# Ledger of designs, part 17: miniprotein binders against Probable RNA 2'-phosphotransferase (kptA)

Target 1, 222 residues: Probable RNA 2'-phosphotransferase (kptA), of Haloarcula marismortui (q5uxb8)
Amino acid sequence: MPDAVRRCPEDGFFEGDTCPVCDGAGTHILDGARRRQLSKFVSGALRHFPEDAGIEVDKAGWTGFDALRVAVERQYDWADAAALAGVIATDPKGRFERTGVGNEAGITTAGGRVRAAYGHSVDVTLDGTDDPVPATLYHGTAPRNVDSIREAGLKPMSRQTVHLSESAAAAREVGRRHAADPVVFVVDATAMQSDDRRIVKRGTETYTTDRVSPVYLSLLEK
Below, E stands for the ipSAE of ESMFold2; O stands for the ipSAE of OpenDDE; V2 stands for 0.75 times the mean of E and O plus 0.25 times the DockQ between their complexes.

## First folded at step 11 (miniprotein)

Design i2 (from h6 with F36K; at its last look DockQ between E and O 0.82; V2 from the best seeds 0.00; counts 0 for: pae E 2.5 > 1.5)
Fold by ESMFold2, look of step 11:
Structure i2 (fold): chain B 222 residues (1-222), chain A 81 residues (1-81)
Amino acid sequence: as target 1 above (222 residues)
Amino acid sequence: SKTVRITFEGDSPEELMRAIEEVLKLAKEYGGEVRKYFEDGVVWILIKGISEEAAEKIAEKVKELAEKLGLEVEIKITEES
């Protein structure tokens, strides 16, 4: 269960019981259950079904914060601007980006634009980052997918891009969402980059690429 | 014409896959257009282009399915625009 979201009047949104800057309790914004619920809806709306959620995303994946606020308020009677801002500001996986509010992204409850940092199935183009890419990345999947992946490589199925994990543990966690006994592929990211394949970091531990040819893949030994 | 948005969440990948399979059968029965999205232990299923009666029937069956499979479920029925 994620921690509750609270708001410090001076320091902005934080998770847990006390503000990490001033040690104050702040004001309660969302409990963990509602934080999880709202985060799921916002992720889905930005990544997969913006039109159905009542928002529009531009070519770079952005939608207005205020438009997204209206959509979440329509979805949940208990949601408001503070709830949305708090979920965005405190997301532990770096799934959301907010711009157009300067240095106030962790504080303001109005204005600016929001997008998912990764995971889109809708047709968007995201700017890359200069963050370094590890030599080795990982992909977790269901055992039933192994043969197709060995033959054809990793392709963006329902998502716009292939998602790769920073560690085998993270990849197994992703894979467990699809199977009880997931399989992990090892991705030779150094070789991919030497062959001019672009890999970019999105969020905290996630990397994206267009596809991974079978020549860069091997199964992780158990 | 209605859209049903179904959100499943749970710790069992096998039960999530079973839920998807059963919902697809329901959508075929009522002739709805299906879109599916998966990630982070969450499944979203949209069933579009169905009557209000079909949408409500699907919602009832999906609630029963989620309870049987031990999954969390959220269901929203909206008018197609």
Scores: ipSAE 0.368, ipTM 0.795, lowest interface PAE 2.5, mean pLDDT 85
Fold by OpenDDE base, look of step 11:
Structure i2 (fold): chain B 222 residues (1-222), chain A 81 residues (1-81)
Amino acid sequence: as target 1 above (222 residues)
Amino acid sequence: SKTVRITFEGDSPEELMRAIEEVLKLAKEYGGEVRKYFEDGVVWILIKGISEEAAEKIAEKVKELAEKLGLEVEIKITEES
């Protein structure tokens, strides 16, 4: 269970018991359970089912914060602007982006735009970043997919892009969502980039690419 | 027509997969269009284009399924736009 979300009046939203900047207690915004619940909904709404959630996303994936707030409030009676802002500001995986607000601390509970940083199934075009890409990336999957991947490589499934992990451990965790004993593919990111294949850093440890040819893949030895 | 949005969460990947399979069977039985998504241990399943009665029936069965499998579940029924 994630930590609770709190708000420092001066330093903004934070997770845990004390403000990491001033060591103040702040104000309680959400417990861990509601944080998790709201995060799931917002992620889904922004990535997969905006219409069902009651929002519109533009071609870059952006929706208005206020529009998303309305959708959140319709979904949960306990949710409000502070809850939404807090979830966005404290997300540990960097799943959300917010712009058009007055401060970087994310303390603002109104205005601006929000989007998911990655993982979309809806048709969006995200701007690339110049963040450095590690030489080696990883992809976790179920054992049943090994043969297909060896033959055809990694292709987008429910999402627009292939998701790659920064570490084998992270990749294995992703794979565990599909199988008890996941397998991990090693991705030669250097070779991909040398062949002008674009890889973009998105979340904290997540990278995305359109496809990965088998020539860049090898199965990680157990 | 209605859309049923199901959100599963659980620690067991096997149970999650079993839940997905059962929901897909339900969707087929009631003639709904299915979309499913996986992310960070969360599964979203949308069943679209079904009657209100079908939506309610699916919701009931999904609740029972979740309880049986020890999964956290959230179900939302919405009107299709």
Scores: ipSAE 0.550, ipTM 0.870, lowest interface PAE 0.8, mean pLDDT 87
ESMFold2 (binder alone), look of step 11: mean pLDDT 81; pTM 0.774

Design i3 (from h6 with R5Y T7V; at its last look DockQ between E and O 0.88; V2 from the best seeds 0.71)
Fold by OpenDDE base, look of step 11:
Structure i3 (fold): chain B 222 residues (1-222), chain A 81 residues (1-81)
Amino acid sequence: as target 1 above (222 residues)
Amino acid sequence: SKTVYIVFEGDSPEELMRAIEEVLKLAKEYGGEVRFYFEDGVVWILIKGISEEAAEKIAEKVKELAEKLGLEVEIKITEES
């Protein structure tokens, strides 16, 4: 269960019992259970079913914060602007982006626009970033997929892009969602980039690319 | 008409797939339109265009299914947007 979300009036939303900046208690916003529920809904709405959630996303994946707030309030009677803002601000994986709120992005409960940083199944075109890409990335999957990947490489499945992990451990964790004994592929990101294959940092440990050819892949030795 | 919002979570991909299959059968039985999305141990299922009575029956069966399969589940019935 995730930690509760609290809000410091001076320093903004945070996880845990005390503000990491001023050590104040802040005010309670969401317990862990509601945080988890709301995060999943927002993720789904922004990535997969915006129309069904009652929102519109533009070609870059953006929706208005206020529009998303309305959708959230319709879905959950306990949810409000503070809850939504708190979930967005405290997401540990960096799944959400919020802009248009100046330097108060971590504090404000109104205004701006929001999008998912990655993982879309709807047709969106995300802008790139200049964040550095590690020389080596990883991809966790089920053993049953090894032969297909060796032959055809990594292709997007339900999402528009292939998701790569920063570490082997993170990749294994992803793979565990597909099999009890996951395998990890090593991705030669340097070679990909040298061949003008775009890799973009999205979440805190997540990178995305259109596809990965087998020439850049090797199976990680156990 | 109502929409049933279902979220399954679990560590067993096999059980998640079973859950999807069973919910699809339920939706077909009650004449609902189904959309589902799967990512890394989380499954969203939307059943649209069903009656309130059907939605409640589905919700009950989904709860039972989740318990049987050992999955975490959230179920929300809302007015269709």
Scores: ipSAE 0.698, ipTM 0.920, lowest interface PAE 0.7, mean pLDDT 87
Fold by ESMFold2, look of step 11:
Structure i3 (fold): chain B 222 residues (1-222), chain A 81 residues (1-81)
Amino acid sequence: as target 1 above (222 residues)
Amino acid sequence: SKTVYIVFEGDSPEELMRAIEEVLKLAKEYGGEVRFYFEDGVVWILIKGISEEAAEKIAEKVKELAEKLGLEVEIKITEES
């Protein structure tokens, strides 16, 4: 269960019991259950069903914060602008990006634009970041996919890009959603970058690339 | 008309797939348009274009299904936008 979201009037949204900047208690915004519920709806709406949620995403994946707020309030009687801003600002996986509010993204409850950082099944084109890429990344999958991946590599499927995890544990967690006993591939990101392949960080634990040739893949043994 | 928003979550891909199959059967019974998405142990299902009566009946049956399969579920009925 994720931590509750609270708000410090001076320092903005935070998770847990006390503001990490001023050590004050702040004001309660969402309990963990509602935080989890809201983050799933926002993630789904931005990635998969924007039209059904009553929002419009542009070619870069952006929608207006205020339009998203209306959609969220329509979905949940208990939700408001502070709840939405708090979920976006405190997301532990970096699933959301917010722009157009300057250095107040962790504070303001109005204005700007929002998009999912990754995972879209709708047609969007995302700008990359220049964040450092670890030497090794990981991909978790069902055991039945091992032979095809060894032969053909990793390619985008229903998503626009290949998603890679920063740790074997994260990759195993992703793979577990698709199989009880997942297999993890080790990705030689250093070799890929040395060969001028582009890898971009899209969240706290997630990286994307257009494909991974078999030459960069090895199996991680359990 | 109404939209039924359903989110299943669980650690068993087999039970999540079974939940999708059963909800598709329910949606066919009531004539709703269905979209679903599966990502990272979470399944979103949207059943659109149904009456309030049908939506309430579907919600009732989906709640029973989730209990039977041991899945976490959220169900919300909203007006179509």
Scores: ipSAE 0.599, ipTM 0.882, lowest interface PAE 1.2, mean pLDDT 84
ESMFold2 (binder alone), look of step 11: mean pLDDT 83; pTM 0.803

Design i4 (from h6 with T7M; at its last look DockQ between E and O 0.76; V2 from the best seeds 0.00; counts 0 for: pae E 1.6 > 1.5)
Fold by OpenDDE base, look of step 11:
Structure i4 (fold): chain B 222 residues (1-222), chain A 81 residues (1-81)
Amino acid sequence: as target 1 above (222 residues)
Amino acid sequence: SKTVRIMFEGDSPEELMRAIEEVLKLAKEYGGEVRFYFEDGVVWILIKGISEEAAEKIAEKVKELAEKLGLEVEIKITEES
């Protein structure tokens, strides 16, 4: 269960019991359970079903914070602007981006735009970053997919892009969502980039690419 | 027409997959269009273009299925625009 979200009046939203800046207690915003619940909904709305959630996203994936707030309030009677702002500000995986709120991005409960940083199934074009890509990346999956991947490589499934992990451990954790004993593929990111295949850093440990050809893949030995 | 939005969460990948398969069967039975998504250990399923009566029946069956499989579930029925 994730930590609770609290808000320091001076320093903004934070996880846990004390403000990491001033050591103050702040005010309680969300418990861990509601934080997790709201985060899942917001992710789904921004990535997969904006229309059903009652929001519109532009070609870059952006929606207005106020529009998203309305959608959140319709979904959960306990959710409000502070809850939404807190979830966005404290997400440990960097799944959300918020802009248009100036220097108050970490404390404001109104204004600006929000989007998912990655993982979309809806038709959006995200801005790329120039963040360095490790020489080696990883992909976790179920054993049943090994033969298909060896033959055809990695292809997007429900999402627009293939998601790659920064570490074998992270990839294995992703794979556990599909099988009890996941397998991990090693991705030669250097070779991909040398062949002008774009890889983009998104989340804290997540990278995305359109496809990965089998030539860049090898199965990680146990 | 109505849309049924389902969210499944659980520790067992096998149970999640079984849940998806069963929901797909339900959607086919009632003539709905299905979309499903995996993200961060959560499964989203949308069944679109069904009657109000069908939506309610699906919701009931999904609740029973979730209980049987030991999954956490959220269900929302909305009017299609």
Scores: ipSAE 0.460, ipTM 0.826, lowest interface PAE 0.9, mean pLDDT 86
Fold by ESMFold2, look of step 11:
Structure i4 (fold): chain B 222 residues (1-222), chain A 81 residues (1-81)
Amino acid sequence: as target 1 above (222 residues)
Amino acid sequence: SKTVRIMFEGDSPEELMRAIEEVLKLAKEYGGEVRFYFEDGVVWILIKGISEEAAEKIAEKVKELAEKLGLEVEIKITEES
């Protein structure tokens, strides 16, 4: 269960018991259950079904914060602008980005734009980050996919991009969505970058690329 | 026409897959077009292009399915734009 979200009036949203800036308790915004529930809907709406949720996403993936607020209020009678802002500001995986509010990012409950940082099935073009890329990355998958991946490489099947994890453990967690005993591929990111392949960090533990040729892949041996 | 949006969440990958299979059968019965989206720990299913009456029946059957399989479920009937 994730931590509750609280709000410091001057310093913004935080998770846990005390504001990291002023050490105050702040006010309660969401319990962990509602935080989890709202996060799933916001992620789904931004990545997969914006039109069904009643929002429009531009070519860069952005929608208006206020439009998204209306959508979440339609979905859950307990949701409001503070709940939405809190979920966006405190996401530990960096799944959401907010812009257009200047120094008020993580504080304001109105204005600006929001997008999913990664994971879109809708057609978007995202700008990159300049964060360093580890020499080795990982991809977790179901055992039934191993032969096709060894032969054809990693491709963005139903998603816009291929998603890679920063550690074998993170890759196994991703792979467990599809199998109890997932398989992990090791990705030679140094070789990919030496061949001028673009890899970009998205979120806390996730990297994206357009495809990974089999030449960069090997199975992780126990 | 209407869309039924379904979210299943659960600890059992086998029960989530079984839920998907049963929803596919249900959508075929009512002639709805289906889209799936997988997230961490959840699956989203949209059944599109159906009547309000069909959407309500699907929602009832999906609630029963989720209870049988021990899954958490959210169901929303939305208007197609």
Scores: ipSAE 0.553, ipTM 0.871, lowest interface PAE 1.6, mean pLDDT 86
ESMFold2 (binder alone), look of step 11: mean pLDDT 81; pTM 0.777

Design i5 (from h6 with F38Y; at its last look DockQ between E and O 0.18; V2 from the best seeds 0.00; counts 0 for: pae E 1.8 > 1.5, placed apart)
Fold by ESMFold2, look of step 11:
Structure i5 (fold): chain B 222 residues (1-222), chain A 81 residues (1-81)
Amino acid sequence: as target 1 above (222 residues)
Amino acid sequence: SKTVRITFEGDSPEELMRAIEEVLKLAKEYGGEVRFYYEDGVVWILIKGISEEAAEKIAEKVKELAEKLGLEVEIKITEES
């Protein structure tokens, strides 16, 4: 359970009992339970379901703070601009970035833009077509293989075909069999299928193909 | 039509996977397009294109499922845009 969020009139949002700058108590903004709820919704909206949440993100992942505030207020009766600003400013994992308000990001409750700093994933849609292939697939590998894969692409080694995972998490799990800190490649399955490359589902989370040319690969940043 | 957005959280991968499987069964029974997202012990599931009656029944069953599996859950029923 995270700590409550409080607000210092001079120094902005903080977690815990006293402002780390002036030692003042500030005012209470959110308890830990609501902070957790709001953090999860904001993370999901920015990373996975922006349209369902009523916001739009640009190519770099940014949305307007004020648009996000409206979405948050629609989601929770108890939420407001201060709650949103506080969650963003105090996030213990650095999941959110805010720009367009200068040095006021930890203080202001209006303006600017917000995005998720990391943690983007794939969408899964069940359409009813036989063996649907997600738009994006993943391949987890040992760090020592990164340079060769960037140059030559994914090719079968000890296996008959190249194995791809449905999600980054699944790819990391597969990669952990061979390295403690695996690297994940993102595979543009839509582009592969548009170029008539065949991808076959081999279970609930596994897909296979003959080879993945470097043009379809990019490295997933941590 | 309605969208049901379900958020599960827990530290048991087995129970989270069980929850996903049970929600898939509910979606087949009541219809609707399903999307799943996972990260950091949190699962979001969206069931779209369903009636209000189906959404309310799904929400009731999902609350029971979360309690049975010991998972934290939040459920929101909204209008589709």
Scores: ipSAE 0.499, ipTM 0.858, lowest interface PAE 1.8, mean pLDDT 81
Fold by OpenDDE base, look of step 11:
Structure i5 (fold): chain B 222 residues (1-222), chain A 81 residues (1-81)
Amino acid sequence: as target 1 above (222 residues)
Amino acid sequence: SKTVRITFEGDSPEELMRAIEEVLKLAKEYGGEVRFYYEDGVVWILIKGISEEAAEKIAEKVKELAEKLGLEVEIKITEES
């Protein structure tokens, strides 16, 4: 279970017992269970079912924080602006982006806009980042997909983009969702970028691209 | 028509996969359009275009399924816009 979310009045939301900046106790916002529950809903709403959640996302995936707050409050009677802001600010995987709130993004409970950083199934076009891309990335999948991938490469399935992992271990974890004994493809990110194939860092260990041609792929030996 | 939104969570990818398969069967049985998404031990499933009666039956069966598989589940039934 994830740690609870707390709020320092000076330094903003944090997870754990004490503020990592001033060592203050802060105020309790959410326990770990509700944090997890709310995070799942927000992720789903922003990525997969905005209409069902009662929000609208623009072409870049953005929705108003206040609109999302309303949706959250409708979904859970215990959720409020602080809960939402806290979940967004403390997400360990960098799944959320919040803008339009100045330097108080980690403190404010009103205003601005929010989007998922990656993993969308709805039609959005995310702007790129200038974060460096590792020379090698990885993709975990089920053994049954190997032949298809060798022939056709990696293509988006339910998502808008192909998700790549920063490490083989992370890729295996992704693959385990599909098979007990996952396989990992090695992606030559350097070659892709040299061919003007865009790869963008999203989450803490997640990179996205439109597709990966077989010429950039090799199967990682066990 | 109704939409059933199902959220599964569990530590076993195998059980999550089984849950998806069973829900897909249910959706087919009741003539619903189904979409599902899987990430980090969480599964989101939407079943759209079903009757209220069908939605309630699906919800019941999904609860039973979740219990059987040891999964956490959240179910929301909404009116389609």
Scores: ipSAE 0.559, ipTM 0.869, lowest interface PAE 0.7, mean pLDDT 87
ESMFold2 (binder alone), look of step 11: mean pLDDT 83; pTM 0.799

Design i6 (from h6 with S12D M17E F38Y; at its last look DockQ between E and O 0.70; V2 from the best seeds 0.61)
Fold by ESMFold2, look of step 11:
Structure i6 (fold): chain B 222 residues (1-222), chain A 81 residues (1-81)
Amino acid sequence: as target 1 above (222 residues)
Amino acid sequence: SKTVRITFEGDDPEELERAIEEVLKLAKEYGGEVRFYYEDGVVWILIKGISEEAAEKIAEKVKELAEKLGLEVEIKITEES
């Protein structure tokens, strides 16, 4: 369960009990259950079903913050602009990007554009980034997928790209959402980049690529 | 015409996969177009192009299915876009 979202009048949205900047309690915005519920809907709407949610995403995946706010308010009678801004600003996985509001992204409840940083099944083209790529990345999965991945490698399946994790622990957490005892693959990102394969950082701990050939994969044994 | 958006959430991937299978059977019975997305212990299923009456019947059966499988469920009936 994620922590509650609160708002500091001076420093903006934060999660947990006290503002990490000023140690003040702030104002309560969302409990953890509603934070999870809203984050899930926003992720789905931006990645998979924007038209059904009542929003339009452009070729780069962006929609207006205010348009998304209207969609969120239609979906949940308890949701408002502060709830949406708070979920976006405090997302621990960096799943959402917000632009067009300068340094106000952590505090403003209006304006700008929003997109999912990764995970799209709709046809979008995300701009590249200059962020460094670790030498080793990881992929967490259900045990039933191991033989297929060993043979064919990692492919996007229902998403547009393959998603890789920065650490084995992060990959295990991702895999645990699909299986009680997940399996982690180790990805030789250095070798992939040496072979001219593109890897891009998306979100806090997530990297994307088009595919991972079996030659770059090995199983992480305890 | 209506769209039914069904969101299942649960820790057991086997039960989530069974939920998808059962909803596909319901959608075939009522003639809707189906799209689904599965990620991070969440399944979204959209059944499009159905009557309001069919959407309400599907929603009722899906609630029963979620109880049977021990899944959290959210159901939204919207106008088809």
Scores: ipSAE 0.569, ipTM 0.875, lowest interface PAE 1.5, mean pLDDT 87
Fold by OpenDDE base, look of step 11:
Structure i6 (fold): chain B 222 residues (1-222), chain A 81 residues (1-81)
Amino acid sequence: as target 1 above (222 residues)
Amino acid sequence: SKTVRITFEGDDPEELERAIEEVLKLAKEYGGEVRFYYEDGVVWILIKGISEEAAEKIAEKVKELAEKLGLEVEIKITEES
């Protein structure tokens, strides 16, 4: 269960019991259960079912914060602007981007635009970043997929892009969602980039690419 | 026509996969178009183009399935735009 979301009047939203900036208690916004529930809905709405959620996303994946707020309030009678803003601001994996609110994105409960940073199934084109890419990345998957990956490489499934992890540990955690004993592929990101294959940093530990050819893959030995 | 949106959450990937398979069978039984997305222990499933009666039946069966498999579940039925 995730930590509760609280709001410091000066420093903005935070998770846990005390403000990481001023050590104040802040105001309670959401408990852990509702935080998790709302985060799942917002992620799904922005990535997979905007129409069903009652929002529109543009070609870059953006929707208005206020439009998303309306959708959230329709979905849950306990949700409001502060809840939405808090979930966006405190997401530990960097799933969300908010812009158009100046330097107060972590405090404001109105205005601006929101999008998912990665993981879309709907047709969007995300902006590139100049964030450095590690020499080696990782991909966690189920053992049953090994032969297919060795033959055809990594391809997008339900998402538009392949998701890669910054560490073997993170990749294993992703893989555990698909199998009890996940396997990890090592991705030669340096070679990919040398061959003009684009890799983009998205979340805090997530990188995305269109496809990974088998030539760049090796199975991590246990 | 109605859309049924199902959200599963669980720690056991085998149970989640079983849930997906069973819901796909339900969608086929009731003639719905189905899409599903699986990430980080969360599954989103949309069943579109079904009757109100079918939507309610699916919702009931999904609740039972979730209980059987020990999954958290949220179900939303909406009118298609």
Scores: ipSAE 0.584, ipTM 0.883, lowest interface PAE 0.7, mean pLDDT 88
ESMFold2 (binder alone), look of step 11: mean pLDDT 82; pTM 0.783

